# Designs tried in a protein design chat: VHH binders against DNA replication and repair protein RecF (recF). Part 1

Scores and structures below are computed, not measured.

Target 1, 363 residues: DNA replication and repair protein RecF (recF), of Pseudoalteromonas atlantica (q15zz5)
Amino acid sequence: MKLDSVQIRNLRNLQHVTFKPSHGVNFILGINGSGKSSILEAIHYLGFGRSFRTSKHKNVIQNEQESFTVFCECLEDSTTQRLGLSRSINDTVSVSINGIKGNKVSDLVSLLPVQIFTPQSSDILLGAPKLRRKYIDWCLFHVEHSFLTCSNAYSRLLKHNNALCRKQQVGYANPQRVYWTDLLAQYGSELTEFRNAMMTRLIPLITSNLAQFLPEFCVEISYYRGWEKGLELNEALTKSADRDYKNGYISVGPHKADVRFKISGKPAQEVLSRGQLRMLVAALQLATTQCLMSYTQKTCIFLLDDVGAELDAAKREVFIDRLLESNTQLFVTAIEEHQLEFIDKYQNKKMFHVEHGQVREES
Structure headers, positions and changes below count from the first letter of each chain, unless a header shows other numbers; antibody chains are not in Kabat numbers.
F, E and O stand for the ipSAE by ESMFold2-Fast, ESMFold2 and OpenDDE, each averaged over both directions (binder to target, target to binder). V2 = 0.75 x the mean of E and O + 0.25 x the DockQ between their complexes.
[cut] marks letters that were taken out.
Atom coordinates printed by the task and the answers are left out, and those that the model quotes come from them; centres of patches stay.

## First folded at step 1 (VHH)

Design d01 (framework vhh_podentamig1)
Fold by ESMFold2-Fast, scan of step 1:
Structure d01 (fold): chain B 363 residues (1-363), chain A 124 residues (1-124)
Amino acid sequence: as target 1 above (363 residues)
Amino acid sequence: EVQLVESGGGLVQPGRSLTLSCAASGSIFSSYAYGWYRQAPGKQRELVAAISGGSTLYADSVKGRFTISRDNAKNSIYLQMNSLRPEDTALYYCAAYPYSDEWLPSGTYDFDYWGQGTQVTVSS
């Protein structure tokens, strides 16, 4: 699905913005604070239901306004889809799909695969394991129909089992504890099988991309499922039960899973410079668009918020070229045109100038 | 929001078979975990069988005799009970465990739903 038109109201400094992007590559130019990153933030809401700049949606709403709205028209198989999302200061969310209100955010974001690369994307490598799990889970969400329901069921069961651990600490035994633990093991094993299959698909794509972005390094990528090797999940849960009751939480399972990156036996983040870590992240993000295209024929919308030219021109060109080879609809921010000195080779492109929260297309 | 309605209970002689049905409402039936529980007078409610993500679980007392299954097209869960014994006499309950949209900022659902139960009596 590609965006044919985007309308943004009351988001950051964007009071009322409407534009028609190219199905290929869109270059969004403006000084810092003009609103160019806010345009990407609006598209990000359609694909993730959240901002990439803040966890607090109230901070995204324009000053003195009660809500923001993002609306788009998309083309899929010659049919136009009309999608909208609004967030209000009182924590309500409203989702509209083809004029029908009352949809879930998951209904909206499943229709628009959106990926992003920003300076903060290195947090995938430097941050907590949860961010690396989210990387895999984004791919699964768009590729596997049963993934979201399995993942959400596991999350609910985990919270319930954690509550049972806490109740046992204060002397309240639950006769159905074995049932809840076995059910947790069943959903956790299913979730782990989804992630193992996805890692098998992603690793070759990441390795191929690294040949272009970090040719001087051999990066070993492995998946840790979240419990002791050689045991089934129900066996691991039984083995940890006494510790879990004392601590008040389940200590083993896919909620502890991680993706590990090593170079010559050492963590990649101890070997690679900050710029080289960004290249590894670029290889990871590119792999998601390639995976989606290969296994679903769905096209991705990719947001490249490379403010400050963190990628040199040659690496940026390679990144854009490989994204377009995956039939990606691309949105790239830059301060000035000379930071995109290879731009003239693209035929299916549009250029937009953003100034004081207003957007205009270059003729 | 989700309603579960059990049917198929009754009086049956030892050694015979009985099939319980549980009709569920909702568009996300295939994403639910389902279980059959039973409670006899003066006894604790116990899990009999469960089905989730294509996997099944059975209580030791019913392994090899009872089979849990689901028909996603009919939004129904079944418990096939073979070689019934007087000890199987109980009120049988259907239960469901829905998901939440917590991965994304959206609605959440209650963790479990219960039916009203259906009586099974095994006697000569």
Scores: ipSAE 0.007, ipTM 0.182, lowest interface PAE 9.9, mean pLDDT 81

Design d02 (framework vhh_podentamig1; at its last look DockQ between E and O 0.86; V2 from the best seeds 0.00; counts 0 for: pae E 7.2 > 2, unsure alone 59.9 < 65)
Fold by ESMFold2, look of step 2:
Structure d02 (fold): chain B 363 residues (1-363), chain A 123 residues (1-123)
Amino acid sequence: as target 1 above (363 residues)
Amino acid sequence: EVQLVESGGGLVQPGRSLTLSCAASGFTFSDYDYGWYRQAPGKQRELVAAIYGGSTLYADSVKGRFTISRDNAKNSIYLQMNSLRPEDTALYYCAAELYWDSSGYTPYDEDYWGQGTQVTVSS
């Protein structure tokens, strides 16, 4: 769904900001420190429940305030929904959906798919496998209604089974450990089926996008499920049991999964320049946007922070064009208007100027 | 202040029923998954039942006899224990546990535990 209005209170230097974005592309101009990234941060909170800039919610609350609030009205199938999130200095969170409070953060973020492209987005490729699992799982969360329940069950069972391994490590056997391990295998197998199916959908989209963004490379994309080929997960857990009990943790399963990107047999991050890694990330994020639209009819809100620093002019235009073809609502920040000289071709657009934490729509 | 307070324990004869309650305060109740654990004398703590999203999990030893439920309006979790057996004798704990979502983050960074309520099944 797409934002019709946004209201931000007490978030960093944004004391009280209200604006009505275009359903197409929204260009947000301002000098560093004016508040333009804080506007993206507010929208990011609606889609993730947290900041992309800090893990400390207290640092996002405006000085001397008890909390911040982000509120929006958005369109879903011809009806308007009202969504709000508030975070306080004691780290409590409050979610409001159509005037009803007490909702889960997951209830809010499921309604508003948000993606972001920042200078740090290359961490998907350069960082730990957890980041690549989150990439797949973001798409699954929005595409597959049963995914969250399965993923939560697996995570809870994994914590429990790890605790059983640690008890066994110090000599305390649990008579129900086979039962709990079998449940772990059941949900782990289901989680892996979700991820395999999603990778089957994503790989062709990523490959197609790479033909446009990195035509000089053939990127091999594969999914490592987290255990030995040719075994069912139950068999793999049985095979590793003595080692896991000795070490105090479960060493095989979808929590060990990864997505691998290779060029000529080498990890892509060892071959590609920084600029080329950004193009690979752009291809990845475009693919999840395309997948969301194609398989669920959902639209995405896409946040493109500091576009002039992350993409050259030709790539910026191509990326924005491809996102708009997927019926996304875009929010693009830039420092100077000349970084956006190509914008005249977009008819469904708005320009906003951010100065001293105030937002002005260009007349 | 974060609190989980169990109640409803006591002495009961085999074959009878008890309902345990756990009242939660000091955090956003709906953002957590919940479980009941028990620790029998001289034994290690074990998971009895868990509730998460729209689903439940049960230990094999209590399946079909125990039911976990939650009431978001009262910030409370319940364990209905039917057909009690002497081996169900234990100190029962309520726990609020972090869950994973598609964002890869949780709103909270730790699990919470109650102090426990004793259930004794004896003739």
Scores: ipSAE 0.014, ipTM 0.482, lowest interface PAE 7.2, mean pLDDT 84
Fold by ESMFold2-Fast, scan of step 1:
Structure d02 (fold): chain B 363 residues (1-363), chain A 123 residues (1-123)
Amino acid sequence: as target 1 above (363 residues)
Amino acid sequence: EVQLVESGGGLVQPGRSLTLSCAASGFTFSDYDYGWYRQAPGKQRELVAAIYGGSTLYADSVKGRFTISRDNAKNSIYLQMNSLRPEDTALYYCAAELYWDSSGYTPYDEDYWGQGTQVTVSS
């Protein structure tokens, strides 16, 4: 879906902002503190239900206000949808979809696929395996309608089985414990099948992107499912049962899964410079928009924050061009227009200037 | 203030039915998945039934006898318990567990619990 209009109220220094973005690329210019990143933060709330700048929702609400609101009108196949999210200082959320209130945040974010590239995006390569699992699971959330139910069931079963490992005085072969472990294996295997299928789709796209972004390197991408090769999950759980009981948690399964990147047998993060790691991240993020377009015909909204600091001019142009080829709607922040020398070549573009929490479209 | 309040427990004879209710307040009800847990004296707390999105799961011992449901308009979760047996005697807890968001966040260690409601099945 493409944003046709965005309205923001009481978010950071944005008291009341309304603008109509281009369906192609939108350049948002302003000095630090003007509110340009806050505009991306508002759009990010529509796609993730959260800020990319802080874990504390109250810090996003404008001083002396009780709540913030983000509202948009979106176009999908000539049908206009109206989406809204409000979050209050007491940490309650209100979600509206086409005038109907009481919706889940997951209902809203499933309608509006949003991706973001920031200075922190390299954490997908440098951080814990959880961040790489989130990369796969974001794709699954938007492509597979039954993924969320399976993922939630696995998470709750894992929590319950962990509790059984910590506190139960009954042996491993207790029939009730066997029942719960069998259910864990069932949902864990289903979750792993979703992830295997998604990695099969993503790897060719990432490899194709890397031929353009890092042509000097041959990056091997592999998925580790979270348990010993050659065993089914129920067999791995049985084999680890004594260890799990002693340690108080389940040590094998898709909650231990990871995505590995290697160059000549070495971890990519040990071979690549910081700029080259950013190119690998760009290739990964681009692959998600291509996957959505290819398998669902859904279009992605892509947020590029602080582009002038992260990518040189040639790499910025290539990244933006490839995203636009995937029919992505882009929002790009920069301090000055000269950091975006290539903008004149785009016909479907708009330029916005942000000063003191106010937005003005350049004529 | 986050609050889950269970009700509907009591003393009942074998073969009878009870409906447990859980009223939620202080948070966005629709954002959470819900489960019913029980704990009998001297035993581990166990999962009885859960709603994960549109799907339901049941413990083997209650499958076919218990039904979990939710009412988003009333911010309430229910456990319909049919054909009750003495071994169903326990303190029953309602739990609210955070939904997966599109960022991939699943808090394995964060939930809200009620105080519990006692169910006693005896002659």
Scores: ipSAE 0.169, ipTM 0.650, lowest interface PAE 4.6, mean pLDDT 84
Fold by OpenDDE, look of step 2:
Structure d02 (fold): chain B 363 residues (1-363), chain A 123 residues (1-123)
Amino acid sequence: as target 1 above (363 residues)
Amino acid sequence: EVQLVESGGGLVQPGRSLTLSCAASGFTFSDYDYGWYRQAPGKQRELVAAIYGGSTLYADSVKGRFTISRDNAKNSIYLQMNSLRPEDTALYYCAAELYWDSSGYTPYDEDYWGQGTQVTVSS
């Protein structure tokens, strides 16, 4: 779906903002502190149920207000969807879908695929394996309907089996341990199959994107499933049982999975500069967008925050072009107009100016 | 204030049935998955049943006898317990547990637990 209209209330310095974005690319200009990132943050809430800037929703609510609200009308197949999210000072959330309240956040976010490119996006390469799992799982969430059920089941079983490990650690033998381990293995295997299938689709797309974004490098991409090759997950769990009891947690399985990027046998993050790492991340996020389109025909909303700071002139243009080729609805923030000198080449575009929490569309 | 209040427990003879209820308040009910746990004297707390994304999970010992369900309109979770056995005797707890979302994040940081309801199966 694409955003046809957006309303923001009481989100940071945005008291009451309403705008109608282009279904193509939207450029948002303003000085530091004007509220550009807050606009992206509002859209991010619709796609993720949370901010990309803070884990504390209270800090996003405008001063002296009880809650903030983000509302949008979206278009998909000539049908208008009305989506809303509100967060209150007491950390409660209200989700509205077509006027009906009481929906899960996951129900909302399933309707609106959103991605964001920020300075922190490089953490997918520099940070913990969990971030790379999230990369895969975002795509699975939006393209595989049964993924969420499987993932939730595994997570719950993992939590329980961890508890069993701790019980065993203190000498309490649960007679149902084998049963729970078998279930963990079952759902873990299923989850891994989802991820394997997704990676099979993503790797060629990533590689293709890298040929343009980083042609000077050959990046080897591999998926580590989280346990020893050649073993079924139940075998791996059995093999590690004593260690897991000792440590008090399950040490093998899809919760230990990782995506590995190598150049000439070395981790990519050790070879690439910061700028090059950003291009690698761009290739990754473009790939998931491409995969989403290919698999579901759903459009992705893509948020680029401070593009002038993140990418050089040549690279930001190519990235934007490639995203638009994938039928994304794009929001791009910038501080200076010269950072967007290539803007005239786009026919389906809008320009917005943000000042003191107010948004004005350039005519 | 966050509350999970269990009810429906009691003393029953083997082979009889009980229905436990858990009423949730003080938080967004739809943001959580739910489960029933039990703790027998001298034993550790164990998972009995859980409901997630429309699917259910049961302990092997209760499979076929117990049924977990939820009513979103009432912010409530239920556990139908049939063919009760002496070994089912325990304090039963309702739990609200965080669900997985597209980002791998959840709105809240912790799970919530009720105070428990006692189920005693004895001849």
Scores: ipSAE 0.070, ipTM 0.564, lowest interface PAE 3.4, mean pLDDT 90
ESMFold2 (binder alone), look of step 2: mean pLDDT 78; pTM 0.784

Design d03 (framework vhh_podentamig1)
Fold by ESMFold2-Fast, scan of step 1:
Structure d03 (fold): chain B 363 residues (1-363), chain A 123 residues (1-123)
Amino acid sequence: as target 1 above (363 residues)
Amino acid sequence: EVQLVESGGGLVQPGRSLTLSCAASGNIFSIYDYGWYRQAPGKQRELVAAITSGSTLYADSVKGRFTISRDNAKNSIYLQMNSLRPEDTALYYCARYESFGDYLYSPDTFDYWGQGTQVTVSS
């Protein structure tokens, strides 16, 4: 689905903003503090249920207001969908879908695939394995209808097995404990199968993108499933059982999984410069939109918040071109027009100027 | 896929007892949290009782009168309602809590609901 109109109320310095984006590319211009990143933050709430700038929803609500609201109209075939999210100072959330209230946040975010690239996106490569698992799991959430149920079951089984380890009251050979460990292995194996299949889909797309973004490097991409090579998960859990019981947590399984990037046998993050790491991240993020287009009827909304001009004009042009080839609806922030020297080549585009929390479409 | 089916409702006189049951299917019953909600006409839906694998929670209005229990072997939860009052009249819903895990925001809500069963306390 593509956004046809966006309405934002009481979010950061955006008191009341309404605009109609292009289904292609949207350039959002303004000085630092004008509200341009807040527009992306509002769209991000529709796709993730949270801010990419803060974990505290109260910090997103405009001063002296009780709540913020983000509303959009989207086209699906010939039908208009109406989606809305509101968050209050008392930490309550309200989701509406086509005039029906009481929906889950997951109901909303499943309808509107949103991806983002910011200066912090390099944390996918530099940060903890959890961020790389989130990368794979976002793709699975939007492509595989049964993924969320499997992932939730594994998470709850992991929590239960960890609690049993902490209590230290029943050893691994106890029938009760064997029951819970067997279920953990079953769901963990299913989760791993989903991730293996998704990595098989993503690696060729990432490699194709890297040929354009980092042609001077040969990047080896591998998936570590979270336990010892050559063992099934139930065997690995059995082998680690005494250690896990002593330490109070399950030490093996897909909750320990990771994606590894190597260049000439060395971690990519030790070889690549800051700018080159951003090119690798761009290749990864582009692959998610390409995967969505090839395996679903859904199009992606992509937020490019590069306020610090982390991508130079030439690399930004390549990135935008590749995203548009995947039928992505794109929102790009910039301080000044000269940072977007290549914009004249795009036919399906709109320009928006943001000043003091107000939005104006360029005629 | 997850189905919750309530039963045991009906018309009962004040001071009497009723037991509601909820049969769950399509999941591993034991690892999830369950609850009973009720909604009277013109009122908001309210939590009556909740049960996890190790604890229970009750609304102040029903503490000491209602008891929630679970039978993992039968994939069922129960609400034993004693000393029923006219203000207990409502449609009672069985619900299951599901979290989205680490990568998505999920409000702390019950994600799956049954069809509801009517309880009427009247002379």
Scores: ipSAE 0.015, ipTM 0.412, lowest interface PAE 6.9, mean pLDDT 83

Design d04 (framework vhh_podentamig1)
Fold by ESMFold2-Fast, scan of step 1:
Formats: structure tokens, sequence, C-alpha cells
Structure d04 (fold): chain B 363 residues (1-363), chain A 123 residues (1-123)
């Protein structure tokens, strides 16, 4: 799905912005504070339902306004889709799809696959396992129709089982607790099957990308499912039951899963420099767009927000070229054109200049 | 393709019994929650009975009168309805969800529904 038109109202310093992006690559230029990252933030809301800059929606609403709105026209198989999202100061969200209101955020974000690369993207490697699980789960959300229902069911069952552990009025052998633990094992096993299948698809793509981005390193990638090797999930839950009851939470299962990256037996984050970690993250993010295209024929919208110019021009060029090979629609921020020395080689491109929250297209 | 086909409905006198059957195809039958729902004219669709992993759940209005069961060899679920009352008159639907906890709530979407079978309890 490609954006044909974007309208933004009352988001950060963007009071009323309308522009028509290229289906290829879009370069968004302006000084820090001009609103260029806010344009990416608006598109990010359409693909994730949230900001990449803050967890607080109120901070995204323009000062003295009660809400912000992001609206787009998207092209899918020569049919125009109209998508909109509004968030208000009183914590309400409104989603419209083709003029029909009352849709869920998940309905919107499933239609518009959006990925992002920022200076903070290295947190995928340096942060908690939850961020690496989110990486896999984003791919599953867009590739497997049944994934979200399975994931939501597991989350609810986990919350219920954790509450039973905290209550401590029934031991693991209690029939009521056995019932809920069996359901947890069922949905947890299905969730793990989805993740195993996705990792099998992603690892070859990541490895292929790393041959180009970090050819000097051999990165071993492995998936830890969240419990002891050799056991079924129900067996692991039984084995940990007394500990879980004492501690008040379920300690094993896919909610503890992780993706591990090693170089010569050592964690990659201990071997690689910060620039090299960014290249590993770039290889991971590129693999998601390649996977989506390969298994669903859907295209991704990719946001490259590098306001600090953390990537040099040569690295940006390679990354952009590879994303375009996956038929990705790109939005790239920069302060000045000299940071994007390779711009002239792209035919399907547009240039936008952002100043004081206003956008101008350069022909 | 997942299909659920209901049968066994009809006109019956108060105090009598009926057995509804639901034949399921297109998925691994024994792994998923199944339920019976009903909808009377002018009323919301309501859960009647559900079965998953040997456990059963019944609406208060039918508890003690209706029994849900499954036959994995026949890929079918059944609703045995005893001591039928005029207020049991409704279209009865078989439903399944692959990811099931929401199955117990009529407020959440279910994966698959049958076409329904009419049960009329009248003299």
Amino acid sequence: as target 1 above (363 residues)
Amino acid sequence: EVQLVESGGGLVQPGRSLTLSCAASGFTFSSYPYGWYRQAPGKQRELVAAIHSGDTLYADSVKGRFTISRDNAKNSIYLQMNSLRPEDTALYYCAVTRYGYQFWSTSYPLDYWGQGTQVTVSS
C-alpha cells in the first residue's frame, strides 16, 4: 500500500500540512525543530497507532488544541483507500477507514505496514528482550492473519494466571488452576509455533543483508522460545509451578522469549561498535520489508529519521537502495541536501522543504 | 475452508427434548473451543453452552437442562436440550474460535459461525 496524499492537523508544530509523496523515495529537508520528524511521526501513527518520540499522546497534540488528526489516501491495486486517525486531549482515539468510523486501531495499522529506523533503533539490540519480541511480532502481525487473536488470547490468559499466582489461595495442582494453565500452554504453544516459523523465514534474510552491511563479521542468530529446551510448554509450567506460585507470576513461556545475536560466542553488542550495531539493526529492519514482500506481496512504508545524521551518506545510500529493491515507499529526513549526496540517481523521488511547520515541494 | 453445519432443529412441544448437532470441517477439531449461541426475535445473540478441554460452561437460563458434548471421531459437537420451554425458541448457532479465551464473551468476534438451525417450542 502506497501513500498518495497525507494531511496532518495540529500535530506538534504542524498546524495544517498537506502533501503528495512519491511512491518511491521522499526526502524531507529542514533544520532541527522545523517539523520534519513530526511528519514521520504522523505517518508512524497510521502504521503503529502511537508516536516513536513519546508514550504520551497529549504531548503530540499542538499547544492550545484539543486533538490532532492524520489522514491519508493510499493506493492499493489501483484502488484508493482513505484512512484517518485522531487523538484527543481526553485520551479518546477515532479511526476511520473509507469514511466508516468506529474502527479499531488494529484495523488501521494492519492495512498500512510501517517500519522505522532512528538513532534509538539500536535499543532493539541493547534493550530488554521485549523489544526483540516486538520485532518478530510486527512481522507476524502483517504476515499471519490469525497472529493478533492468538497473541491477545495468550496475553489475557497470562494476566489471569499471574493473578491466580498472586492470590495464592490455590496451588498448581488445584483443578481450577490446572484448567487455566492448560489453556495458557495451548495458546503459548501456538504463539511459539508462529514465532519459530517467522524466525526460520527471517534468519536467512538477515544473514544475506549482513553479508553486505557487515561482511567482516559472522553473526549467529538464535531464537530462545522462553522455556527449557527438551520440554513441552505444559511440562515447563508444571516444573516451575511452585516457584511461580511463590513469586506471583508465570516465569516460563513465550512472554520470556528472546532473539540472541552472537559473534564468536560473545554477545554481538559487546563486539560491535555503535555504528556497526546500527548496521545490524538496518539488516534486521530490511529483512522485515523483504519478508513482507516475499510472503504477502504487500509493500512497506519505511521511515528513516536520522536528524543527527548518525548514518553517513554512503551507508544511507546502500540502505535506501536495498529498501527500494523491496518496493518500499521511503520517507527520509535530513538537515541539508549535502547529507544526501546520492539524491540525483533516483528518478522516482520527491523533495520537501520544511520550515516553521510548513511544507513546500521542490520540483 | 472452515465450515460449521448445524442440524436437528424443529418444532417441539414444551417439556420435550431436542438434540442439535454441529459438523465441523477444515481444521483440527479437538484443539479448539466450541459453543452454542441462540438469538430470539428482537433479542441479542446470547451464549447457551460452551466446551473446551473437557470443561463446560452454561448460561444460567439453561443450566441443568442442556448438555454440551463433543465426538472427536465424528468431528461433531452436540447440544442435548431437555425440558424445553417456550422461551427457548430461537435460531441456534454453532461457533468456534481458534484462540479461544474471548470465546466465552459475546462481545468479542468469533472466528467462525454456522448458518443456524431454528428451534420452536410451542403447543
Scores: ipSAE 0.000, ipTM 0.124, lowest interface PAE 21.7, mean pLDDT 81

Design d05 (framework vhh_podentamig1)
Fold by ESMFold2-Fast, scan of step 1:
Structure d05 (fold): chain B 363 residues (1-363), chain A 121 residues (1-121)
Amino acid sequence: as target 1 above (363 residues)
Amino acid sequence: EVQLVESGGGLVQPGRSLTLSCAASGSIFDIYAYGWYRQAPGKQRELVAAISGSSTLYADSVKGRFTISRDNAKNSIYLQMNSLRPEDTALYYCAKDTEYLGWYGSEYDYWGQGTQVTVSS
């Protein structure tokens, strides 16, 4: 779906902002502190239910206000959808879909695929494995109808099995304990099959993107499923059972899965500079939009927040061009128009100027 | 939004059987965990039985005597209680977790109002 109008209330320094973006590329210009990143943050809430700048929702609400609201009108084929999200100071969330309240955040975010590239996006490579699992799971959430159901079942069963380990209520050989472990293995194997299939789709796309962003390096990409090779998950759980019972948690399974990037046998993050890591992340993020378009015909909204000096004009142009080839609706921040010297080649574009929390479309 | 309504409680003699029913608003699905809890006077609320998919869990005090089941077509969860004892006297609650909450105990999101079971001679 494409955003046709966006309305933001009481978010950061944005008291009341309304604008109509282009379905192609939107350039958001303004000095630091003007509110341009806050506009991207608002759109990010619609696609993720959270900020990319802070884990604390209260920090996003404008000073002396009790809530913020983000509302949009989206076009899907010939129909208009109306989507809204409000977050209050007491951590209450309210989601509206076509005027109907009481929806879950997952209902909203499933309708609006949003991806983002910021300076902090390198955390996918430098951070915990959970961030790399989220990378795969975002793709699965938007491509595979039954993924969320399977993922939620596994998470629930994992909590239960962890609690059984901590309380030590039931020994491993007890039929009820075996039953819960077998059920965990069943859903964990299904979750792993989804992730294996998705990695098979993503790796060729990432490799193709790397040819343009990091042509001097050969990056090897592999998926670690979260347990020993050669064993079924049920066998791995049996083998680790004594350790898991002693330690109070399940130590093997897809909740331990990871995506590994190596260059000449070494972790990529030990070989690549920070700017080169940013290029690897760009290749990864671009692959998600390409995968979504290829397998679902769904379009993505992509937020490109001022990436700084490490993404030069030529690399930025290639990134934007490849995103647009996937029929992506882009929102790009910059301080001045001259930082985007290639923009004259785009016909389906709009330019917005942000100053003191106010937005205006350039004539 | 989900409402759970328990029924089937009552006064029963020791050694007899009783079936509790829990009617859910909306469809019940294999993905969700459903449980039966009980609270006797002066005691903490405790898990009696739980079901998720084809998996079941029972408290040691009721294992072999109670059976939890579900009927997706009727949007209902059942607790079959056999060989009832005075110690089974309690208010029985039906509970359902959500998409975001874990399996067991206080991690359940939706609770019914309860149905009283009294086992006495």
Scores: ipSAE 0.000, ipTM 0.160, lowest interface PAE 12.1, mean pLDDT 81

Design d06 (framework vhh_podentamig1)
Fold by ESMFold2-Fast, scan of step 1:
Structure d06 (fold): chain B 363 residues (1-363), chain A 122 residues (1-122)
Amino acid sequence: as target 1 above (363 residues)
Amino acid sequence: EVQLVESGGGLVQPGRSLTLSCAASGFTVSDYAYGWYRQAPGKQRELVAAITGGSTLYADSVKGRFTISRDNAKNSIYLQMNSLRPEDTALYYCATPELYYSEDSWTVYDYWGQGTQVTVSS
């Protein structure tokens, strides 16, 4: 689905904003502090249920307001979908889908695949393994119907097994403990199969993108499943059992999985400059939109925040062109039109100017 | 309020069958893992059967005789007990770890029912 209309209330400096984006590319222009990133933040809530700028929802609500609301209309073939999310200062969330309240955030997010590229996106490479797992899991969430159920089951079982280790009421060999650990191994193996299949789909797409973004480097991409090679998960859990019981947590399994990037045998983050790492991230995130298009025919909404600061003009043009080739609906922020010198070549585009929390479409 | 309420226990003769029910309130059964535990007089509580998603596990002593299942529409978990033996005499408990999701974290709560007595006459 693509956004046909967006309404934002009481989000940052946006008191009441309504606009109708292009199904192609949307350029959002304004000085720092005008509200342009807040527009992307609103769309990000529809696709992730959270901000990309802060973990604290109350910081997103406009000063002296009790809640913010983001509403959109999407066209899918001949059918109009109406989607909304409201979040209040007491951390309650309300999700509406076609006028029906009481939906889960996951119900909303599954309908609107949203990806984002910001100056902070290099955290995927420089940050904790959890961020790289989230990269794979976002793709699985949108491509594999049963993934969320499997992932949730594994998370429940992991927390339960960790609690049993902390209480130390039963040893690893105790029948009660063994049965819960066997369930953990079953769901962990299923989760790992999903991730292996997804990595097989993503790696060729990433490699193709790297030919445009980092042609001077050969980047090797591998997936570490979270336990010793050559062992089944139940065997690895048995091998680590004494350590896990003593330490109060399960130390092996897909919750320890990671994606590794190497250049000539060295971690890519040790070889690449900050700008080159951003190009690697761009190749990774472009691959997610291509994967969705290729395996589900779903289109992605892609948010490009402050692209003029991180990518030169030629790289920006290549990034936007390849996203549009995947039938992606783009939202691109920039301070000045001159940072987007190549925009005249796009036919399906709209320009928006943001000043003091107000949005106007350029004629 | 989160509650698990067991029912269906009673006095049965050896070789007979009994079905235990666990009614969940305050949360949705399909979102969680569940286990049936039992505690015989003078013994520690032991797991007899567990279910999460489509997967089930059974204690060796009940494998082939007991079947755990769930009905998401009725928000209930069941334990079908066949070919009952005197050594199956125990107080039977339904239990689940509840995971509460907030955007950035998970919290775990262990919920246990009060139990239902199953007595298999000698």
Scores: ipSAE 0.000, ipTM 0.245, lowest interface PAE 12.0, mean pLDDT 81

